# VH-VL binders against Protein archease: the designs that were tried, part 10

Target 1, 141 residues: Protein archease, of Thermoplasma acidophilum (q9hkc1)
Amino acid sequence: MDSDDNRTLSYEVVDHESDIGVIVYGKTYEELFSNAVYAMADLIVDVSRLKENRKMHEVITGKTPEDIMVNLLSRVLFYLDTYYILYYRITSKYSDGELDAYFYGSEIPEGIEYRNVIKAVTYSDLAVKPEEGYAKIIFDL

## First folded at step 8 (VH-VL; framework fv_relatlimab)

Design s27 (from a5 with heavy chain S59Y, light chain N53Y)
Fold by ESMFold2-Fast, scan of step 8:
Structure s27 (fold): chain C 141 residues (1-141), chain A 122 residues (1-122), chain B 107 residues (1-107)
Amino acid sequence: as target 1 above (141 residues)
Amino acid sequence: QVQLQQWGAGLLKPSETLSLTCAVYGGSFRGYYWNWIRQPPGKGLEWIGEISHSDSTYYNPSLKSRVTLSLDTSKNQFSLKLRSVTAADTAVYYCAREDLTIRGVYTPFDYWGQGTLVTVSS
Amino acid sequence: EIVLTQSPATLSLSPGERATLSCRASQSIYSYLAWYQQKPGQAPRLLIYDASYRATGIPARFSGSGSGTDFTLTISSLEPEDFAVYYCQQEDNWPYTFGQGTNLEIK
């Protein structure tokens, strides 16, 4: 069989009129949050060209899983815009109202080509549904 | 307030597995990285690896094939296992906490265990 | 891996004198450097982090400076308890690495 070489895609790109979106897959909140961070980062630059050499910890809070998703991805954009570090992998523990997140990434070289400039994470059609195996996120370009 | 106390087998024969445990008092695992560092007699310090509360790990490539770090939140302990030991693994082993700030500033290894001398001989 | 080279290997000074200890990295590590003090039979003690920030409880006579590849730990006026081995350590890249140490001994 070829099952060892079979990959479920961690995300799919969804086109919007003036926006870009992703659908990420996972069966737990932690998997969906982790896959969303990777998908957004991979939309910004080619993550395969980066090597992890930075780490950070933050507790992400929110009233709903959707709020936590927006806040989590917004923190990733904040670190990129403020410190020039792109965090593209997290490990985390989810509990009601908070995500205990450990971030991994790298500094962005000045000469790197950006695939997209993401301005913000939106609440438009936002879904975080581990029971259905997916999350959907739309970004402002 | 925060104190790390460690224990484990101090005398080993070649090919055995080293097992050390570090208990955390006066603090929680959240927000920190938990490290093992060793020091051979009369030598400098060598970083072994780290583990987070979310069970993410990084290991020194020189030890990666032999090292496993684990964390037990119910006992507030984290542990090192190093398999297939040789005389070169003789060292004082330390556990240590690492803190980071969101300002992009790190505070590495701010609290250390007391150290455990591990001797590998036959 | 990133190699840290400390100099001198041994520094012999008297109480009241200024101590200057150097640490050089094999490549730029920005400011991701810490300094530790170790006394015989004891675990290391964090002195300085992010090249220049003093850790909690560390006396003001200890200061750190530098960025990129060249770093310095300065003790402005040595006290008897300052005679110890000092290590630098980088967190720019895995694996984290330490210098070989500078032994600060009483003259």
Scores: ipSAE 0.743, ipTM 0.875, lowest interface PAE 1.1, mean pLDDT 89

Design t11 (from a5 with heavy chain T101V)
Fold by ESMFold2-Fast, scan of step 8:
Structure t11 (fold): chain C 141 residues (1-141), chain A 122 residues (1-122), chain B 107 residues (1-107)
Amino acid sequence: as target 1 above (141 residues)
Amino acid sequence: QVQLQQWGAGLLKPSETLSLTCAVYGGSFRGYYWNWIRQPPGKGLEWIGEISHSDSTYSNPSLKSRVTLSLDTSKNQFSLKLRSVTAADTAVYYCAREDLVIRGVYTPFDYWGQGTLVTVSS
Amino acid sequence: EIVLTQSPATLSLSPGERATLSCRASQSIYSYLAWYQQKPGQAPRLLIYDASNRATGIPARFSGSGSGTDFTLTISSLEPEDFAVYYCQQEDNWPYTFGQGTNLEIK
């Protein structure tokens, strides 16, 4: 199951000469983190072609919301690269430098087309600002 | 170390709502998934659904959205409501915890409640 | 939904013998398969997860093997307390499903 039409509308691709970036929208830390996970996953493959059949839990820590964003998205890339599972939806609770995150995703199906190969999440122009309704993230290709 | 203790109404009439509660002792909801499984007399096991601490849920489609799962962190309890019961819902109902051993691999249903026999009869 | 078929339905053996119980999935579930033991009047007890990993406190005589569609639970030398119903369960896809059970009974 995947009922994330609203989340698909929650990000924009930002033109960047040697990299790719996204702007995601949300009014809470949880919404911004959730929408960033979806946006990054959707840049990797067409998420609408996937069916959730994998789940996991992890506590993501960091000194700042920006650190948590980098760490969160880096964990998603780690699972894809190591286990061939793309987590594209999270539900979470944010408090005290911790994101208590529940991840949902799927194995990458044989024959699915990759849109982009994302190598890393960067701190370049990184912003996580729920009070302004957005987060901005730039990825290394 | 974790113990699950469950309770709820054991005798129901057709059309009523089944309501069961499971209390968690010796642990927290964080990091786990919390499940309901049932077993009709003399038959096998049927998974009902799961809930996480972040209120994410999955339910068995065979129950046709009659299922409501909830979780109350202040009481350290999680609950099942099953609406519009019939005689086919007569079963022993179990609550159970699901743990993550390694990422992508779960220890499914590692701790179970004692079970509650629910009988639906007129 | 993924259907799990267990065989045999009933297995009659004596203490000291080796028991081999089978579980077949209707499609590949990789290694996302668990085994449970259930005694009359009790909740099921987790024995094996991820096809071959023993749960905490489970005696070494219990082992699991298999991947894809064919899985086996082996009890190397039966003890009197091992006579029970055994269920396999998949966690590859929602809804999670169980096999119909194998009744391991004393001969």
Scores: ipSAE 0.735, ipTM 0.874, lowest interface PAE 1.1, mean pLDDT 90

Design t13 (from a5 with heavy chain I102R R103P V105L)
Fold by ESMFold2-Fast, scan of step 8:
Structure t13 (fold): chain C 141 residues (1-141), chain A 122 residues (1-122), chain B 107 residues (1-107)
Amino acid sequence: as target 1 above (141 residues)
Amino acid sequence: QVQLQQWGAGLLKPSETLSLTCAVYGGSFRGYYWNWIRQPPGKGLEWIGEISHSDSTYSNPSLKSRVTLSLDTSKNQFSLKLRSVTAADTAVYYCAREDLTRPGLYTPFDYWGQGTLVTVSS
Amino acid sequence: EIVLTQSPATLSLSPGERATLSCRASQSIYSYLAWYQQKPGQAPRLLIYDASNRATGIPARFSGSGSGTDFTLTISSLEPEDFAVYYCQQEDNWPYTFGQGTNLEIK
């Protein structure tokens, strides 16, 4: 359909002993949230091997952009663990306290290799700063 | 309750642009995809494309280069433009809602517009 | 694209009889299949979604079953208003596709 399968990487991996993290880049809240979803998904499996065939909608709420980031990525992990669907792309509209998000992803294919098992999204060193062009997120393995 | 009402040009000449609009009453764009589907006279249904409140779109690959979907929240309307029409585009065109408010359960087209007959002839 | 094949093309029955309509997919679509009823001059009406779930307001005589590639719509006892064209539709993958239809006609 219209998915961008050849996207250039817009994130960096930050390694810790029992953790893994990413720094994602973007100039808007929507870009940072979208790039964080992609980065986390790409840490779980090779997203370039996936073809979009699943979609859903959810409004993500939170007191701060950091809360919304944790809640958003936690919902992605929930759908993977519950339905075996990995959402790796979103389009969204951000307003204060609310992210109106449309998710795109796929069923996990038979035989695909998992790169990492991410157990949770953390608040450790969490930053969501579109005015500075980045967000930083640390995951528990 | 939710209702979809559609309108647009009914008679076109080959090479012209088809333009249809669908108005949504009693509901919000959020939580749904908004679709166009067509049916040539005496034939089956063909999906044209979808648009979300966040302006995400998918279109049928057979029509993608000719299809533009748009959504106007100020008027509660969404629209289809199909460029470079031919006689093969003669059909009844429907707008329809697709429900995404049930995670893990995909619901198809639950509300439809009344249909608009578009005839392309020289 | 996923091709849906409906059979029979035409089914001739009388009121009170049981109708069984089939839809076959060219590849597995899990349970991502819907059924619609269409009467002349009207938009399609959703009957069944996710293979077996009856839509709001649809009479209990309509039921759906199947998974993977083979799906069935059953009308347990036909009413006069049930004589119409029926379409199946898949939501497993883009582009979404419909079967060619089964015309349920009065004998």
Scores: ipSAE 0.697, ipTM 0.867, lowest interface PAE 1.3, mean pLDDT 90

Design t14 (from a5 with heavy chain L100Y)
Fold by ESMFold2-Fast, scan of step 8:
Structure t14 (fold): chain C 141 residues (1-141), chain A 122 residues (1-122), chain B 107 residues (1-107)
Amino acid sequence: as target 1 above (141 residues)
Amino acid sequence: QVQLQQWGAGLLKPSETLSLTCAVYGGSFRGYYWNWIRQPPGKGLEWIGEISHSDSTYSNPSLKSRVTLSLDTSKNQFSLKLRSVTAADTAVYYCAREDYTIRGVYTPFDYWGQGTLVTVSS
Amino acid sequence: EIVLTQSPATLSLSPGERATLSCRASQSIYSYLAWYQQKPGQAPRLLIYDASNRATGIPARFSGSGSGTDFTLTISSLEPEDFAVYYCQQEDNWPYTFGQGTNLEIK
């Protein structure tokens, strides 16, 4: 099979003055949540330099898909800050009010360069729209 | 009160596909990782692979090209298929659960099926 | 792949004695080590996880210790039911691997 390695990225970076944001693409809630986790992780370090060796499970709850997105990404930041593990891939099942999420990642290697220090996930201009094929998330640096 | 019950092929010929199923009673697939582990007669344990309720999988690289893991949420069952078997695949096969703690502590194999002896002979 | 080496291969002791079983990893696995007991014809039984945490229902005579590459399972005073094969197992990295086992037998 012929393959041109010119695949579109799962996310695009949006520079928002003192903040940084991403637009991620997907056709389902699960795809958008998964791509948002990857995008945020890739903003923190070069994920292509990591090898998965850690996993966990957590149910993420929220009243809206936007709440679930904030809570999900906030849990990823919590595990990085608390355990020094960056979860950069998830698989999940979405149902009303809940995301049953399985996380995969790694401990941060000694000497890896940090691209950004993300302090928090914001509700600013937040959108989670699988019917329109995208989600948009803005982070506090 | 969680119980894993397994069944499947007992006797196989070389080149055939091994198929085993594990049913989960008294518990849900959700929140756990579901594993297959084997033990050749008189030898130690070898991890085959894992699957989650969201269908994420890892398989032992030594077996990955031959392994298919699947789950059926409607029946509370998960299954192993191992293709192109040889005499080296003769073993007792176990299904096992692992549960993750929220605090980032790794999860052991805390519940096991009864085991299924698979013999591959010509 | 992480290799776990258990020693001794066979440990011969009498009831009432202390048993000390060793597991060494080919590289640091932090505390991502579990211990299992297996009796003939049975599936393995979880004893210890995260190097030192006793699993639910496991008697207090079983304890685990160690970190990095060197790990120990201790049975403080052997009961007749404790004579079995013991396996260590790591979850630091895929593929998960087991030691080759220590056979604890009656002297």
Scores: ipSAE 0.738, ipTM 0.874, lowest interface PAE 1.2, mean pLDDT 89

Design t18
Fold by ESMFold2-Fast, scan of step 8:
Structure t18 (fold): chain C 141 residues (1-141), chain A 121 residues (1-121), chain B 107 residues (1-107)
Amino acid sequence: as target 1 above (141 residues)
Amino acid sequence: QVQLQQWGAGLLKPSETLSLTCAVYGGSFRGYYWNWIRQPPGKGLEWIGEISHSDSTYSNPSLKSRVTLSLDTSKNQFSLKLRSVTAADTAVYYCAREDLTRGLYTPFDYWGQGTLVTVSS
Amino acid sequence: EIVLTQSPATLSLSPGERATLSCRASQSIYSYLAWYQQKPGQAPRLLIYDASNRATGIPARFSGSGSGTDFTLTISSLEPEDFAVYYCQQEDNWPYTFGQGTNLEIK
């Protein structure tokens, strides 16, 4: 089933030593968090091959926007590693200390090709800067 | 406790728009999806669609072109509009809360009382 | 869409007997299945979710089991208030779908 979300999602892949990273763009915390989830998911598999058929709600907490970014993306990896469900889209509301998020994704189809195996989200060179229009995240492979 | 109360037009003519509203008491919209489900006389249940407090919607493909879902957080209400009705739309319509706090399991845990909508030819 | 088939369409039993109701999915839905009870003139009532978890306030005589494509609702000893229509519902994929129902009636 399609969600009503025709927003332009974009990201840039950056080479970071032995790891992989992304730069995502947006003018709000919500846009940066949403675009980071999509970018990470798209690095794992070809998201265009998936159809949304799973959803959940979770409040992500953290002391800084950077903490919330790490916690958010780590929760996505947890559901993939534990349940074989990849959440690749969120809608959310940000307030200091928490991100109230709805997650949308799908069961990973058997036989799908993995582009990358992401082990963890890092704090290395991490930036979440809506006032500058971007966030930068580095992943451990 | 949480309670859903619904209201709207009960008698319609073919081609008119069905409009139903559901009010939520004793709870918030956060953490839940708000659903519409219908039941034609003597038949089973059919899911119509859902809306979140973040305005994300999904609708049954069989009805998608005719369905509009909306949410009014200031009034704790959500609504269904179904346009271009025919006799096949005659049913009891229910609103229901979908609980996302069960992790990957999203049951309908509270339901409105139901509204009988009759489309006369 | 995922089709759910319930059997039997009608089950005639007496109070005190065990009821076993079946729901079969057209494809694997893992454990993403719920059961509802509906009495005449009333909205459905959630009984079981995640195939086997009883909802709050539901008596212990109700239990669910199964995974994949085959699911069962069991009522260990029927009470008079248990005679109703029962529906299964899948949450594996949109659109959400319900079985056609099993009418549990007094023999």
Scores: ipSAE 0.657, ipTM 0.856, lowest interface PAE 1.4, mean pLDDT 91

Design t19
Fold by ESMFold2-Fast, scan of step 8:
Structure t19 (fold): chain C 141 residues (1-141), chain A 121 residues (1-121), chain B 107 residues (1-107)
Amino acid sequence: as target 1 above (141 residues)
Amino acid sequence: QVQLQQWGAGLLKPSETLSLTCAVYGGSFRGYYWNWIRQPPGKGLEWIGEISHSDSTYSNPSLKSRVTLSLDTSKNQFSLKLRSVTAADTAVYYCAREDLIRGVYTPFDYWGQGTLVTVSS
Amino acid sequence: EIVLTQSPATLSLSPGERATLSCRASQSIYSYLAWYQQKPGQAPRLLIYDASNRATGIPARFSGSGSGTDFTLTISSLEPEDFAVYYCQQEDNWPYTFGQGTNLEIK
């Protein structure tokens, strides 16, 4: 298995009482989407304790890159809440209105500690700006 | 409708690099995983690795250091390179498509015709 | 890696008989198991996926069952063209692995 080799953590946490946010870095849409998925997953559990054994494919659609970000991260939360599988890595191809995404993750092990319970992805201060090298996402706890 | 056609050099000497190509007709790379599987003469099947349209790969750990998988969307084909071959790499090599149905993995539903690779000194 | 063990190694039967082929996994793979048929000189053909779902174009006489570690492929009434080698394969974890095969031969 080689898809987990040399994975880079590229995010900064912004925290306050009822919300938690991340700033992720990257120079392409694909990089920002990938880093946002990882950052959200790492806020939920310690991803370094997981080993990939699940995969899936989905096309994520939206009117704007911001919509695609909300929809993408909401799909990750859906699979965690519904199937107890946390997808924490994606590879993707971005085209206007669509993200062709391949997801990799694992079942949540029994006894793992949850760092945060994320209820939803918000549009508050949401930015997806590859030309500026960053995306900013705020989550409801 | 979907067909996989494969080709590549069939006779190799030890230490050479095996190169095989699989062309996809009647379908797209998008939404699927593209695999290589081999079968030594008279023996069972061994999974080599997979590649997605977004260039994500997994390879069998026993072969990982020698395997390179690539995908060429302009030609609608994907390829396997296996370096430093030995007699143990003698096998029929197959390319195959893997699909997801309702979040359930459909393993290898379409296969290439196979390519016999013989490694001998 | 997950090891799949098929039994029997060889099954000798006559046309019209029922065939039962077994596949056992070294750990639970839920239902992430497929069955393939292979005839000499040909690529394997997918028969069953997700333990019990028949692939498109596969005759109704083929059925699969099981979950966890124990799986069965059943051919309800053998036709002459069914005498072939059968392989099970798991997709629960990388690397994907195959059983060693069961040779279904004419008596």
Scores: ipSAE 0.747, ipTM 0.876, lowest interface PAE 1.1, mean pLDDT 90

Design t20
Fold by ESMFold2-Fast, scan of step 8:
Structure t20 (fold): chain C 141 residues (1-141), chain A 123 residues (1-123), chain B 107 residues (1-107)
Amino acid sequence: as target 1 above (141 residues)
Amino acid sequence: QVQLQQWGAGLLKPSETLSLTCAVYGGSFRGYYWNWIRQPPGKGLEWIGEISHSDSTYSNPSLKSRVTLSLDTSKNQFSLKLRSVTAADTAVYYCAREDLTIRSGFYTPFDYWGQGTLVTVSS
Amino acid sequence: EIVLTQSPATLSLSPGERATLSCRASQSIYSYLAWYQQKPGQAPRLLIYDASNRATGIPARFSGSGSGTDFTLTISSLEPEDFAVYYCQQEDNWPYTFGQGTNLEIK
């Protein structure tokens, strides 16, 4: 896979006491969801040290784009905590309150350094605004 | 029941582009990966690549620079283009569906296959 | 890439006998192994996935076992229609790879 330049980032980090947040950029729901997954994964470990060797498919549902964002990122944390697999890239189609998502990631290598332990995705200041080119997500540490 | 039907050019000369299409009947692209696999005469099976409904692709590194995969939701078809063919590309080509079970992260392998298309490359 | 080695290359048996086919991986693939049957002029047919689960419609005489690097396909009592080439395939990592095949032939 070779779709990004490692010299450029599509997210910004916002630190605040017991929380950490990201602002991700994109012009579509699919881009914002994809960039949020990458940003959260990159906060957990250095994604550049991983090589994709796992994939899966799941439909993520929610009443709002904000609900779908929380549910999507929570599923990523679930797979990491339960199966020791970090999914850090998705491709998806968003329609009718459903995100048809294809996940790509890897088993966590033995001895890898964790940058942060993210406990949960929050609704605090959560925004998913493709018409304004951004999404903002806050995590509990 | 799901059925895959494939077609494309059967005879090619070295340096030409192989083009194959697979039509999906009785099912949706959603939830699955769509694959191409080939088998040279008298030999075993070789995986070429996969494409998803969201247009993500993975290809065999030995072939990646020559492989283009595409998916057309409006026609319910997916296609393979293989550039710069040589005699080594002579094979029966198959399209196939791959399902994923997400509860335990286990993969459900190629459960439905097209009928196969013999491609012969000769000068 | 992960290499799968099947043995024997050819297995000659009679109807009613038990067949045991082996597949060995160059590294651990957990249980991410499938078995296929291929008859002349036909596409492969999925028999077993995740090392030991029978695909829908596959007769109970077919069973799979193993984990890690050593896997076995067993046919408990051969029927005439079982004489075919059998392939193993791994889905632990890209590129997906197949074994070279075992030809099960009538003695």
Scores: ipSAE 0.711, ipTM 0.872, lowest interface PAE 1.3, mean pLDDT 89

Design t21 (from a5 with heavy chain T101K I102T R103T G104V V105T)
Fold by ESMFold2-Fast, scan of step 8:
Structure t21 (fold): chain C 141 residues (1-141), chain A 122 residues (1-122), chain B 107 residues (1-107)
Amino acid sequence: as target 1 above (141 residues)
Amino acid sequence: QVQLQQWGAGLLKPSETLSLTCAVYGGSFRGYYWNWIRQPPGKGLEWIGEISHSDSTYSNPSLKSRVTLSLDTSKNQFSLKLRSVTAADTAVYYCAREDLKTTVTYTPFDYWGQGTLVTVSS
Amino acid sequence: EIVLTQSPATLSLSPGERATLSCRASQSIYSYLAWYQQKPGQAPRLLIYDASNRATGIPARFSGSGSGTDFTLTISSLEPEDFAVYYCQQEDNWPYTFGQGTNLEIK
């Protein structure tokens, strides 16, 4: 059984042929970053078909929470494109200007169907607002 | 230099809870995974579980229902609790650091505690 | 779980000889394999990680090779302090597992 059934994922297609967006929910920066990583990964492949067998650590830096979100999700895309490993879960500690992140994921199995090919994370309508309980991210397809 | 020092109860009766603590000197928890490994007398090594600075844990499925891992950043310590022990849990228990450098190259267990012999007998 | 099988169980050699220790995985683990040395009464000591990278402070006589399912630890010329038990360990998948060990003993 899918242990992530209770994560709140919704997304709005801003441009039906080139952009896809996601809204994630959480009360802390750590929750919003974690839920954004999962949402993006789930837009790429069906994460329920994966089993974690890879881990790594990285400190993500940025001047704003929005910069950290872009940098975090961009690192996930980098590892997928470079190493064929999709990190779809993180645990982290947020402090001023940095996110101390521990990543969990898996190799992409041969023959898995890609739902979307995400080219980049954008700053378009980007919001990271734990005080409002949400983050909104738009991706280039 | 990094040093791991461990302690805990060495003699237990069946059904009791094993509690071990590992203190980290000369380093921080950040950037690493912190592990427990055991070795029954005259036998090989068995991985018990890991914990990160962000409190993520994995434990060996054969022990999962009995294992609790915790980390206390204020004391620079991490701990293992193993419930409902039996004679099969008699072993030397080690704490160890795992240093992750990249997605493709990392050092599994580069520093180890001195070991604690735990004997479970009636 | 991934099973690691080490061979031989015991290897009897003299100082100055070359030692070759094998570790076989039940499935491909790429290069996610480490080697440890353990002396009586001591914690294991990391020798090799990622199949072939020598850990800091480990003498050049120790080398590792292999990928996929077949791995080898080589000691080019045995010193007296090298007689110990050697374990391989995989980090490709949870739970992490160790081989049963090879006891390198003086002939």
Scores: ipSAE 0.767, ipTM 0.878, lowest interface PAE 1.0, mean pLDDT 89

Design t22
Fold by ESMFold2-Fast, scan of step 8:
Structure t22 (fold): chain C 141 residues (1-141), chain A 123 residues (1-123), chain B 107 residues (1-107)
Amino acid sequence: as target 1 above (141 residues)
Amino acid sequence: QVQLQQWGAGLLKPSETLSLTCAVYGGSFRGYYWNWIRQPPGKGLEWIGEISHSDSTYSNPSLKSRVTLSLDTSKNQFSLKLRSVTAADTAVYYCAREDLTKTTVTYTPFDYWGQGTLVTVSS
Amino acid sequence: EIVLTQSPATLSLSPGERATLSCRASQSIYSYLAWYQQKPGQAPRLLIYDASNRATGIPARFSGSGSGTDFTLTISSLEPEDFAVYYCQQEDNWPYTFGQGTNLEIK
């Protein structure tokens, strides 16, 4: 990644029963999707200990922005669980029904401490509202 | 099939800015990374940098401070600017496509290349 | 940066013979290695990616093998058009790097 890209990432952790959730902030769909990927990754491990060395591209589809959020974050979990690669940064272009996403991340180093084991992304209290500057996502632990 | 066609200034003086453009025919920018690679006469290949359709970039740290990559979807072109050239920047410059979409974690680097542009830097 | 070392620098063979070209990485790159062929005055052509997968349109006589630090490109029976320079390239880490090349020449 070019270090001159000065976007601000912002999220808050919220508890929901026995699960964990995040509120992420942004003014566009692309910003909310990007910040949600980072927030989920940072809940799994300390992202500051990782160095980007993996990239990929995928088009994420869905009928609603909420579906796209669930599908996007579920793809990140799939790559982690299957290949031990954590994608923690994306750049993307959103159009109705699809997110053209470019992923950046790294292999999970041996011996790294997991902060949380996230089993699934849920639809519980799910909100993706760029017009209100936020998205809220609840994870199943 | 996809074809990359490139052009730009071939003769430069030290301190000038190298500017090259690559046009993409028969394909889309989506799903790929778009690269610049160079080759000094009689020597091997050196990767310069990459840009995606979403404008994310990576550049070779040895060149990063001098490199600007851009992508123009309206013209179906992507471009390289390299500032403050010296004789060491004399090389054939290639644009190339990189495909990371063929399998879930399989890398398919530089599958289509431009024809090359010889850039000579001399006083 | 990851350094790729190719050997031999020059390989002199005749049509019909088997060619074996080596590429060694300064650290493990798993299978994130590609091979290219370059003829004089032309851009490189992708032959092999992910160490062992043939690119579209590449003849079956070309094969790649290896993982970690040691990789091989094999041409099972040389044809006249195969005499060219061959480069390996890693995509395990930025910046992406190439080997110095092996010149495959006719005896």
Scores: ipSAE 0.719, ipTM 0.866, lowest interface PAE 1.2, mean pLDDT 90

